# Miniprotein binders against a7ua95r516to809: the designs that were tried, part 160

Target 1, 294 residues: a7ua95r516to809
Amino acid sequence: ASLSLLSISDLVPDLQFIFFWMSNAIEILYFIQQKSPAYMQTIELMDDKAGSKESLLSATISANEEAMTILEEVIMYTFQQCVYYITKTLYVVLPGLLDCNPFGTEPSSEQCRRAAGVCVCAVCVMPEAVRRVVSVFQTTSDLLQQYQVHSEIQSQMFAYLFFFTNVSLFNQLIDKGPARGWFQRSRVLQIQASVKILLDWAKGAGHNHLAQKFFAKFCSTVTILASPPQQLSQMSWKALCAEHPSLKPVQLHRILTQYQLMAELGPLPIWQPSSEDEAYIYRTVDLLESFENH
Key: E = the ipSAE of ESMFold2; O = the ipSAE of OpenDDE; V2 = 0.75 times the mean of E and O plus 0.25 times the DockQ between their complexes.

## First folded at step 10 (miniprotein)

Design db9 (at its last look DockQ between E and O 0.90; V2 from the best seeds 0.79)
Fold by OpenDDE base, look of step 10:
Structure db9 (fold): chain B 294 residues (1-294), chain A 80 residues (1-80)
Amino acid sequence: as target 1 above (294 residues)
Amino acid sequence: SMTYEVTIRTDNPEDLELIAFALRILAKAFNLRVEEVRREGDTLRVRISGTPEQVEYFREMVELWLKVKGIDARVEVREV
């Protein structure tokens, strides 16, 4: 199937299988971790017949560690598979978020229409492009809850998905934004509104802190681009760096340069990088975010 | 060490794969040798070797795990 046709709904059966095993492996691991100390103690309390006890204990420790390692491998593998499938779906739907006009009237979700006719739930009033992205996250959340996956693993999953989403959106905006017109004020305001809907969802889902942390770079970019020229032209390079610490100097410089072009502003001395940052603004390798650093 | 057969019966045969996995891991974790795992319909049979004390502890842990998971299964252990 072409990646373009892959919906999160199509992956639900596979994801269910993976989440089932992930959850159970975690539970078994935790169970072993809780029970193993008492078991080892029972061996330690056995009568020491000619050094057999120490050998048995050592062998049991080794066996226990091996069993735990197997479970950890299952957990890691299943986690990676989940991330792989979910990020594929995100990859397909995320570009639509940048092109979305959230101020348009779009019909309610087909699912809610079938069930209730006209649904005014938060998801149904979302623009289709936003709803598609939210649907991926919501489906992930629902599956994690359905299979009672350990909270730490849930947090790690969302951390990674938000990271991936931020990197993807940021890179697309920086790389393709000028050509696609995403740096135009009207388009930026649309993007800002769309991202706000996503962040509001994340807040409602209990992931506010993670969303704020991992979307910081994209949000900073959008905030700068959404700023009125009269306001942004009064902000120094140092002030912008301080207000947007998630942006590297090269990234901020690129954003400001593109903003200047879009807004037809002349050169602004106030946006001149500091002497300390001047060397860094030419590090084009640091312009785009890497997916490998997480 | 003696050989034991652990038999698990459940009305939910869909759980048997998970039970089999859990049994293998638990047996390994407690230094029991798993000799054979067989599924026969709604019944899982596991042959393990160990001391009587190890096998008794294993039985207790399996029963406890099943309870924690909310799986209704009967566990029987016999020496073979």
Scores: ipSAE 0.768, ipTM 0.946, lowest interface PAE 0.5, mean pLDDT 91
Fold by ESMFold2, look of step 10:
Structure db9 (fold): chain B 294 residues (1-294), chain A 80 residues (1-80)
Amino acid sequence: as target 1 above (294 residues)
Amino acid sequence: SMTYEVTIRTDNPEDLELIAFALRILAKAFNLRVEEVRREGDTLRVRISGTPEQVEYFREMVELWLKVKGIDARVEVREV
């Protein structure tokens, strides 16, 4: 069927195949790296007759480098394929975070306890839109552990997935937010709560540093939009840039413009861009982030 | 250099594709020429050419790799 209906569970067989070959290629590369120096040392200790030792050593070094290059290419290709499949799933589910209400109208504590008697895991009590995103991250984590993928490669994969998540959420908020009413304060608070659930998952999974690093732009945006008017109106353009270095001038300008509209504030002199930044606040080419800027 | 036949027999024929990949890469890493790879049921036969010293090191590395991976397989090397 349609790729827009794709769940992570539908991709598990393909991901298992790719992780199998990726993890084995990594293991063989490490194996060769650990064993090659000893072999080359034994060649260096040979008695040299008719120059055969030097020729053998040179050929062996070259062949060894070729083998490692092949493995590195396999690892890169399989990594890219994993990321491709996983991000296609994320692309479909991430927009729902901007529309969901994680607060909802919930029953009393007693009613929640009785309903939880059927299924009480943290994933089951989340809003559906948040659960779908968490399920993608959790399934990815489980597969990486199942195939014993090297921890550095696991970190690189989550770094990219968090980067992708940040770009997708930021771009949708900026591009569609005015038409969708996402800049209204009640909506911003709902978005903030939904993202906190993702950040809590990342912390519990051991990826807190990566999440803090790669969600910075989206989190800065939400932080500004959630700020009380009395507090935000006391911060100059320069101070806001210093507090939110992940935001480009055009992005900060757009965020403040939307804030002014929703808080019913007129233009504030304290938010006047610096003369250097004035050249950049209308650069719409820089407004949205690229998925390729990693 | 001389030609050798490496025979790999396994109780799990599903492992043979991974074993074949590993053998090709390990042979290349230690400067051995792979002349032929044949799969016959539960047996993989690989013809390689190199010095006796290269082939002995290759055999040791293949056996060690199989042990690390936990693959139940027998390795035999014969000059042909």
Scores: ipSAE 0.733, ipTM 0.941, lowest interface PAE 0.7, mean pLDDT 85
ESMFold2 (binder alone), look of step 10: mean pLDDT 87; pTM 0.846

Design jb1 (at its last look DockQ between E and O 0.73; V2 from the best seeds 0.67)
Fold by OpenDDE base, look of step 10:
Structure jb1 (fold): chain B 294 residues (1-294), chain A 86 residues (1-86)
Amino acid sequence: as target 1 above (294 residues)
Amino acid sequence: SDEALRMALDARRMIEEAQRLAEQGNHEEAIRLLLEAAEIAARSGDPYLIAKVALTAIVIALQTGDEDVIRRAEEVLRRAKELMRS
């Protein structure tokens, strides 16, 4: 009940606090890394009065190692806190993406309605369910930029968020899809269009490669389900495995089985798993993705 | 110089004491000591001491629930960053 009311906007103050300290910790880390060689060289150039130089050098190295360790812990802690808050909001909004009809006339966002006129910006034309998901990612991007967080950390954060999103959407589609009618042709096309909007946003935000990589399983699933029966029925198991390498044999087999049921196709010998994959198609433990495999 | 070394040793001792105070939950006294240590660290010319001051301020800010302590930690951080750029 309480989770349904949580918006990303409610978490912005907490996220701002964490991002501020994270960004500064990263800046200090880089400062130490840049200054350390020069400072050590300065110590090395000092006159060795009574063997004190070696002791000073050793003490300096130890102090640097301690500081680096603490900085890494702080960065890791703050990163994890950010991811925790952001994924909590994603968890709430992601289910709406699968039920979204992007072809419907949804009214423009309230924010753009307050502007005197029909805003035709990319965000305003988005379905509400897609806009909510994009808003989480956009807010994250804006905060990362506002606090000038290092690009590597930004990439790691988006990699994890896309991973989380893919796992969540994939697992929901595989587990609940048949019962909710998400495998029906019309619904699949809606899902495909919604995901395309999200991917287009990611591309526009400079995260195209990460999005393509981490959404591969979900996109492959949707692509197969969106394929016309006439085309898909001509593809062998081996060809489908080759075209969709992100899918495990058990996952592909489940998708094809559900597709066959939905399309009212008879048994297709061409979709029969190879002898090599036959043992793997029954590994139900591998059917759903794990959140721990990142 | 002998004076710079003395300042470095003093700053180090002050930072270590601030860390102990912070671990004990005495964030107010810890941050006060860090403000003093920041100036001494700057005068010593040791970049690691400045970094340690800043780092300790970050740790205190993340551990404390006191807004005044957080504000003072931000001040320590700002001062440390100014010194890092000098």
Scores: ipSAE 0.631, ipTM 0.881, lowest interface PAE 0.8, mean pLDDT 89
Fold by ESMFold2, look of step 10:
Structure jb1 (fold): chain B 294 residues (1-294), chain A 86 residues (1-86)
Amino acid sequence: as target 1 above (294 residues)
Amino acid sequence: SDEALRMALDARRMIEEAQRLAEQGNHEEAIRLLLEAAEIAARSGDPYLIAKVALTAIVIALQTGDEDVIRRAEEVLRRAKELMRS
């Protein structure tokens, strides 16, 4: 399916296929780990009649090395395929998070509307754009649990998904924010509320530490934009850099400059790096984040 | 012990031939040979050989787009796992 038509529901059969074979490879890993010490001990204690002990040991070591090589390749391949398909879906749905209104007055489902106009379920207050992103994360989590994928692999997968989410949202906000009006205070508060829903999902799913780590750059950006301009004007450049260590200096400067422009403040000298600091900071720093980082 | 070594060598050769057949596109013969190799690998007592049979079936299933081959690979995996439990 094309990128514009791709939903996580459309990918479930493909992901189920990949997770099925990944989980079976992991089961074989457990089998090897359980049986290997006892089998090697059996060979070591063997009476060396006709030299069969040494030949059997050599064959066993070779078989182990070959099996582990195949296992590593299978797990790496299946992991890469999963994150590839999931992130293609995320890429499509993430921009909508920046445009949505989590404070909307209309329910998202017919059933909630028919409950005499009273929405008593959390799913009915979640904006469609946020629901689509949460659905990707929740479907991924459900599949990983269904196929009993090892917790380390689950953590690595969500680490990458949160990293990808942060890069996508940050780059969109920096690149398109002025033209889309996303730096306006009402928009920023809506974005902040939408991200809060994602963070709450991650906390409830047991991934709070990963979300805190990998959303830090985007969250810092939203925090700055949600701050009253007068509060920010009381902070020096040095203090702002120290308060937001997840942001590179060029990124922080761009955010403050755009916020200054959209808030109709005009230039504020205390938000400008000194000439000395600027020369060092801008020599090597890239404004946009790369999707190739972890 | 000498019988176990011979069975281990036979299973290894059968697995290698199955991998070659799969690379040539002969998935039906590769699957048949893996199923035979599973029995010999189990009798050898070498856990790495039965694991390699199962892993080879997984690789075939991941590399092919043929639903019938995938179904046959699942059968090999199922049998190998059954033998692992014995």
Scores: ipSAE 0.679, ipTM 0.908, lowest interface PAE 0.8, mean pLDDT 81
ESMFold2 (binder alone), look of step 10: mean pLDDT 85; pTM 0.839

Design jb10 (at its last look DockQ between E and O 0.46; V2 from the best seeds 0.52)
Fold by ESMFold2, look of step 10:
Structure jb10 (fold): chain B 294 residues (1-294), chain A 86 residues (1-86)
Amino acid sequence: as target 1 above (294 residues)
Amino acid sequence: SDEALRMALDARRMIEEAQRLAEQGNHEEAIRLLLEAVEIAARSGDPYLIVKVALTAIVLALQTGDEDVIRRAEEVLRRAKELMRS
């Protein structure tokens, strides 16, 4: 009994089906938006001799509202179905980023490894854990372009995928980090390097602004944990809050506690929360992020 | 005109019957009726009737698991889109 590894390639036919119908629904939406003013004008210019003009106008407004309601529901449903399939594959591959050693020397494929010390393409030399995540994002991007999905919908799709990625990585780091040894400084540096490769992909793909926005919490966490003790021990609680506004007080407090433990530092007075924040550092309901808060 | 109004009424009745047939599971008959209705809807000059045919096809394709019904819904959608462009 081997473990089945669901890949994005296995879901391409389902995604193609959903993208086809979603893109057509979007096209119909734009058709209505273009035609509605002209059709209303035609009705307003009609001879009202039979007294039917106001009734027809009212019926047309009602028909427009009905069509728009159905279209919005269809587009949202198909968008959610795409997200469901894509995030299923992301859920499987994302934990590997936290265990990845991006400083390893082996290429990701046999063909790249057999090349005489030459890396022939960036994807082949990318760490396997990072490549699996990038493959999901790249396949999604290729499908959106293939079906000519409107750029606003493409941005919303990647906004959600980056949101999902940030929540998944942050929650796993905070929740499972002690048991997995992820707070050890050497491990944090490996995590930072692996995420940097992913962020570089996002920048090259034209999603830098979305990545900056939606990865802020996870990146702040890793930045703090990767900081040298001499640098971090000189930063007050207030300064850390100002530098990392994406972190809630309970989250910052947990990160500093883990840093102190792994760096073998005693309690630092400079890290005492402000009076304002002290009420919030024990709110465990705020520690982990919700997948529903996007 | 009076002829356009009659065609709009005919198309509307046909579309609503096709929707009822689809709800009853009679997908092939619903598709045949939609293909007939979309031609009448186009001649009526009411763009919302063509849209209603297209949306009925989209909803049907998304709800069914039957590959033949999906293929036929694609045919309805393709024809509706052609008529929207003309």
Scores: ipSAE 0.659, ipTM 0.905, lowest interface PAE 1.0, mean pLDDT 84
Fold by OpenDDE base, look of step 10:
Structure jb10 (fold): chain B 294 residues (1-294), chain A 86 residues (1-86)
Amino acid sequence: as target 1 above (294 residues)
Amino acid sequence: SDEALRMALDARRMIEEAQRLAEQGNHEEAIRLLLEAVEIAARSGDPYLIVKVALTAIVLALQTGDEDVIRRAEEVLRRAKELMRS
């Protein structure tokens, strides 16, 4: 009940605080990593007056190790907290993406409604359900940039968020899709269009490679389901496996079985799993993705 | 150099005094000492002294509810970071 009211905007103050600490800790860490070797060399080149050089070097090494440890802990903690808050908001808004009709006339965003005109910006033309998801990612991006968080940490953050999003959407589609009619061609095309908007945003935000990598399973599923029966019925099991390597045999088999039922196709021998994959198609434990595999 | 060592020792003493002052609630004087200490720390060539100043400023900011003190602590942090980039 309480989670349904949580928006990313409500978390901005907390996230700002966390990102501030994260950014500063990272900057200090990199400073130490860059300057410590040179400083240690300076100590090593000093004249050994009364055997104090070894003690000074040892003390410096110890201080370096302690500082690095503390900073790494701060970075790890702040990263985990950010992921925790952001994924909570994603959990709330992601289900709406699968039910979204992007071809409908939805009203412009509240921000653009206040402007005395129809805003045709990319965000304003987005369906509300897609806009809510994009808003989470955009807010995250804006905060990371505002606090000048190191690019590697930004990449890791988006990698995890895309991973989480893919797992969530994939599992919902596989588990609930048949019952909710998400495997119907018209609904699949809506989902495909919604995902495309999200991927286009990711591309515009500079995360195209990460998005392609981490959304591969969900995108493959949607691509198969969006394929015309005439085209898909001509593709062999081996060809589909090769074209969609992100899908496990059990996942592909499930998708094709549900597609066959939805399209009212008779048994298709061409979709028969290979003898090598036959044992794997019954591994139901591998059907849904795990959140722990990242 | 002997001068660099002297500067490092001075900066260390100033940081320690700033920490004591902060613990006593004398945040204004603590910040003043940190601003002086960070410049000396940078000249000493000891990177850990700059880090200690930054960390001390952070701790001070977290211990106080005074917005002006927080702002001044952030100034210390900013200056420390500027010197880290130099």
Scores: ipSAE 0.426, ipTM 0.790, lowest interface PAE 1.3, mean pLDDT 89
ESMFold2 (binder alone), look of step 10: mean pLDDT 87; pTM 0.855

Design jb11 (at its last look DockQ between E and O 0.85; V2 from the best seeds 0.00; counts 0 for: other shape alone 2.979 > 2.5)
Fold by OpenDDE base, look of step 10:
Structure jb11 (fold): chain B 294 residues (1-294), chain A 86 residues (1-86)
Amino acid sequence: as target 1 above (294 residues)
Amino acid sequence: SDEAERMALDARRMIEEAQRLAEQGNHEEAIRLLLEAAEIAARSGDPYLIAKVALMAIVLALQTGDEDVIRRAEEVLRRAKELMRS
């Protein structure tokens, strides 16, 4: 099937299957961890019939370690499969977020499936491009809750998904932004509004800290680009570095250079990199984010 | 008790045989044997044996594309979980 036709709804049956087994593997892992100490104590309290106790204890420890190892492998495998399917759907819908005009009167064509009639819930009033992204995250959240997946695993999954989303959006904005006009003031404000809707959803879903952490680089980029020329031109390189610590010097330099071109500003001495950062601004290998750094 | 020890030994043998059958690709017979082993494992009082039965059911379900095997694996898992909570 063409990747362009893949929706998160099409993957729900496969995801349900994987989440079911993942959740049960986690439950069994916790069961072993909780029962193991008591059972070992029971063996330790048994009468030592001719050294059989030590051999039984050793065999029990070994069997426990093997079972734990296999469970961890199953959990890791199922987790990776979930992330793989979910990130495929994100890959398809994320480009639409940068082209979205959230201020346009797009007719809310999709009725909330949960309500008969015009739903005015936060999701139904979202622009279509934003709603598609949110739908991936919401479906993931709903499945994690449905199968009662442990909170730590839920946090790890959302951490990775937000990381992936940030890397994808950041790289697209930096690489394609100038050519697509995404650095224009009007388009930046649209992007900023779209991202805010996504962040508001994440906050409402209980993932505010993770979203703030993992979207920091993309948000910093958008914040700089959304700043009025009068304000940004008063900020020194050092001040911008301090305010946006998630950006590498090469990234900040690229953003400011493109901003200067877009705003038709002459050379600004105040934006000149420090002598310490001067060597780093030319490190183009660090310009784009890697998906492997998580 | 001597009976619990005997049950533990029997359950271990059944689990080992189920594993051998699974490695041979005989998932149907493996899962049937696991269903029988679940009850014996629970009666032995060894929490690792019942957990191992459940674990093997999960592994078999993830390795097979056969819906009947998956359904039986879910049954083994359900039964194992019921016994874990008793």
Scores: ipSAE 0.549, ipTM 0.851, lowest interface PAE 0.9, mean pLDDT 89
Fold by ESMFold2, look of step 10:
Structure jb11 (fold): chain B 294 residues (1-294), chain A 86 residues (1-86)
Amino acid sequence: as target 1 above (294 residues)
Amino acid sequence: SDEAERMALDARRMIEEAQRLAEQGNHEEAIRLLLEAAEIAARSGDPYLIAKVALMAIVLALQTGDEDVIRRAEEVLRRAKELMRS
């Protein structure tokens, strides 16, 4: 409960501390990697008149191995601590994306008044729930830039944050969707629009490839649910599996079941699972995703 | 050179002693020794020694909850980075 009130702003001092030391550990790693080959070569070319060359080379190899091991542990530890703090704020704010309406309801505003008659609601306002999630991503990006964290580590940070976001949204939609009315078509279209705002942020931030990869399961789910009944009812189980490879058979089966209920469709023979998938469509242990899966 | 090898040996001994002091909880003495070791390690020309000083400062800062020790570890790191650039 207390944690449910945390904002990313409250965690900035802790994140600044961790980013500072992580960034410096990465810099030291880079320094060793740049200097090590040249130094090893100077030792190998050394005249061994004093008999110290073998001892110096052995000590240098040992020091390199020890330093690299400790640096990797430090970087891993600090990375995990950053992820821990950031995902705690994401966990609190992500559910709101499923409840919010990204389409504006302010028809009397100057700009919305002129845009009446076209689907412009997503242009007029960013819902508070979406703004809170974007704020977490943007603050993270700003801190990574402030401390000049290596681009590979920045990419891995956002890969995990997008993975976490996908798992959180997918699990809540599947688990709470029936009770919350989230499978209603108008609601699905609102969810789709909210996710598009997040994807647009990721593209603008240079993380489009990561977002495409790590949001795939949730995006596939929303794409299926948003599809017109006439289009979706013509796609076989095999075709849907091929188009949405991120979805496990039990997940696709559950999504199609909810779609049938909301679209008022009867049983569709074309959606019968293949024989090889039939064994897996009722494995409820595989329905929800783990936050620790990779 | 023979001078660089003596500096490397001296820096290694100081770093090892600083590690023992840190394990004993003598953080202030460990920090003083690391700061002095940074200067000697830089003159040795051995990149692993100055990197080890910087790394030990990082480890100390992450293990302690003492703000004075963290501030002093940051001073060691800052100096080590300056020496790595020169």
Scores: ipSAE 0.571, ipTM 0.884, lowest interface PAE 1.4, mean pLDDT 83
ESMFold2 (binder alone), look of step 10: mean pLDDT 77; pTM 0.697

Design jb12 (at its last look DockQ between E and O 0.76; V2 from the best seeds 0.62)
Fold by ESMFold2, look of step 10:
Structure jb12 (fold): chain B 294 residues (1-294), chain A 86 residues (1-86)
Amino acid sequence: as target 1 above (294 residues)
Amino acid sequence: SDEAERMALDALRMIEEAQRLAEQGNHEEAIRLLLEAAEIAARSGDPYLIAKVALTAIVIALQTGDEDVIRRAEEVLRRAKELMRS
């Protein structure tokens, strides 16, 4: 598989192979865990007339430990391979979320917006960029269900995929946002609507808690940027930190700086960092997130 | 009993030989030996040995790029799982 694969559909055969063998390794591990104590007990109760009982028990214990180790390694390896292929696809499709318009400009979208009581929402229109990301998540979910992968492994996989999505979107917004115009208020509202479509997918798929946890940094960023100036200018630095604990001081400071620029606001005393945070707002090493861990 | 113990030791020896053959790249003989070992392991009444056959097939399938070997490893796995459920 190469970086030239832009669609999750192109990776399905490889993912089917990996999920099949991972699911079976998990099943075998479970079988051993259920059966091993009973079998060892039968050996201990055996008549030792030939003097071979101690040798059989020792060999059984050693073989069981070896098998468990190998199975755990296989499961970890196959999990990592799945994540690698899926995140390569996500890496390609995620940037489009920052540029798309989920509100639509087609005649049907105009009819929805012109109606007196109609709220324009993501449920009416799914832009191609959003559909590409949802397709990755949906295909992953379908494969996990198809191969009956253990629910804890499914949760771990989506936890990582949501973590990866958050890091990718946050880093690109912070790093490329000024040059791409992504901090303009109209653009921020479009980004917010696009992300809501993803969050709605995660909720409908049974992953709402994971999405809320792992998208927190990006969602906090967009929430701040989408806030009306009248409301945001009334919130102190301490209040913003308390409301958005996922943001590091350097990150919050950068977000507020971009907000001031786009809203044509001068520096606000109420946004001055606390004494404790002042040392941290210049830690540029902490500005972008790592894909490896927290 | 004693016959079951002998069959368990025979199956274990066959599985270990299959693992050695697979390490050497001789997947065809390893798979043949695993299929035989599965039946002996089932008659021994030792469910762990059947699981070890399945595990060895999984490892072979993940290490090889040969579609024919993968298909045969899947046959071993399918048979081992049938024996595990009986």
Scores: ipSAE 0.556, ipTM 0.877, lowest interface PAE 1.4, mean pLDDT 83
Fold by OpenDDE base, look of step 10:
Structure jb12 (fold): chain B 294 residues (1-294), chain A 86 residues (1-86)
Amino acid sequence: as target 1 above (294 residues)
Amino acid sequence: SDEAERMALDALRMIEEAQRLAEQGNHEEAIRLLLEAAEIAARSGDPYLIAKVALTAIVIALQTGDEDVIRRAEEVLRRAKELMRS
């Protein structure tokens, strides 16, 4: 009940606090890394008064290592807290993406209505369900930039968020898709268009490579389901495996089976798994993606 | 100088005590001691001590629920960062 009311805007103050301290911890870590070699060199150049130099050097090394360890722990902790809050908001808004009709005339968002003019920006023309998802990512991006978080940490953050999003959407589509009618061609095309808007945003935000990598499974699934029957029925199992390497044999088999049912196609010998894959198509444990593999 | 070394040792001891106090949950006393240590560390010019002060401030800020302590930790951090840029 309480999770349904949680917006990313409600979490901004908490996220700002965490990002502030994370960014500063990274800065301090970088400072130590840059200054430690020079400081050790200065100790090494000191006159060795009765073995005191070696003891001082050892103590300095140990102290720096301790400080580095603590900073790494702080960075990891703050990173995990950010991910926790952001993924909670994603969990709430992601289901709406699968039910979204991007071809409908949704009224322009109230936020852009406050500007006296019809804002035709890419975000304002987005369907509400897509906009909510994009808003989570955009807010994250804005906060990371505001606090000048190191680029590597930004990349890791988006990698995880895209991973989480892909797993969530893929699992929902595979598990609930048949019952929800998401495998119907018209619905698939809606999903495809919605995902394209999200991917276009990611591209515009400079995360194209990460998005392509981490959304591969969901995109492959949607691509197969969006394919015309005439085209897909001409593709062999081997060809489909080669074209969609992100899908496990059990996943591809499930998708094709559901496609066959939806399209009212008879059994297609060309989609029969190879003898090598035949054992794997029954591994139902591998059907859904795990959140733990990242 | 012998004086700078003495100051550095004093600052280090104070920072370590502030860390112990923070671990015990006494964030108010920890941050007070850390503020004093920061002034001594600044005078010593030791970059390691400055970094350790900043680190300790971050740790205290993340552990405490007291807004005044957080504010004081931010001040310590700001000062430490200013010294790091010099």
Scores: ipSAE 0.581, ipTM 0.866, lowest interface PAE 0.9, mean pLDDT 89
ESMFold2 (binder alone), look of step 10: mean pLDDT 84; pTM 0.828

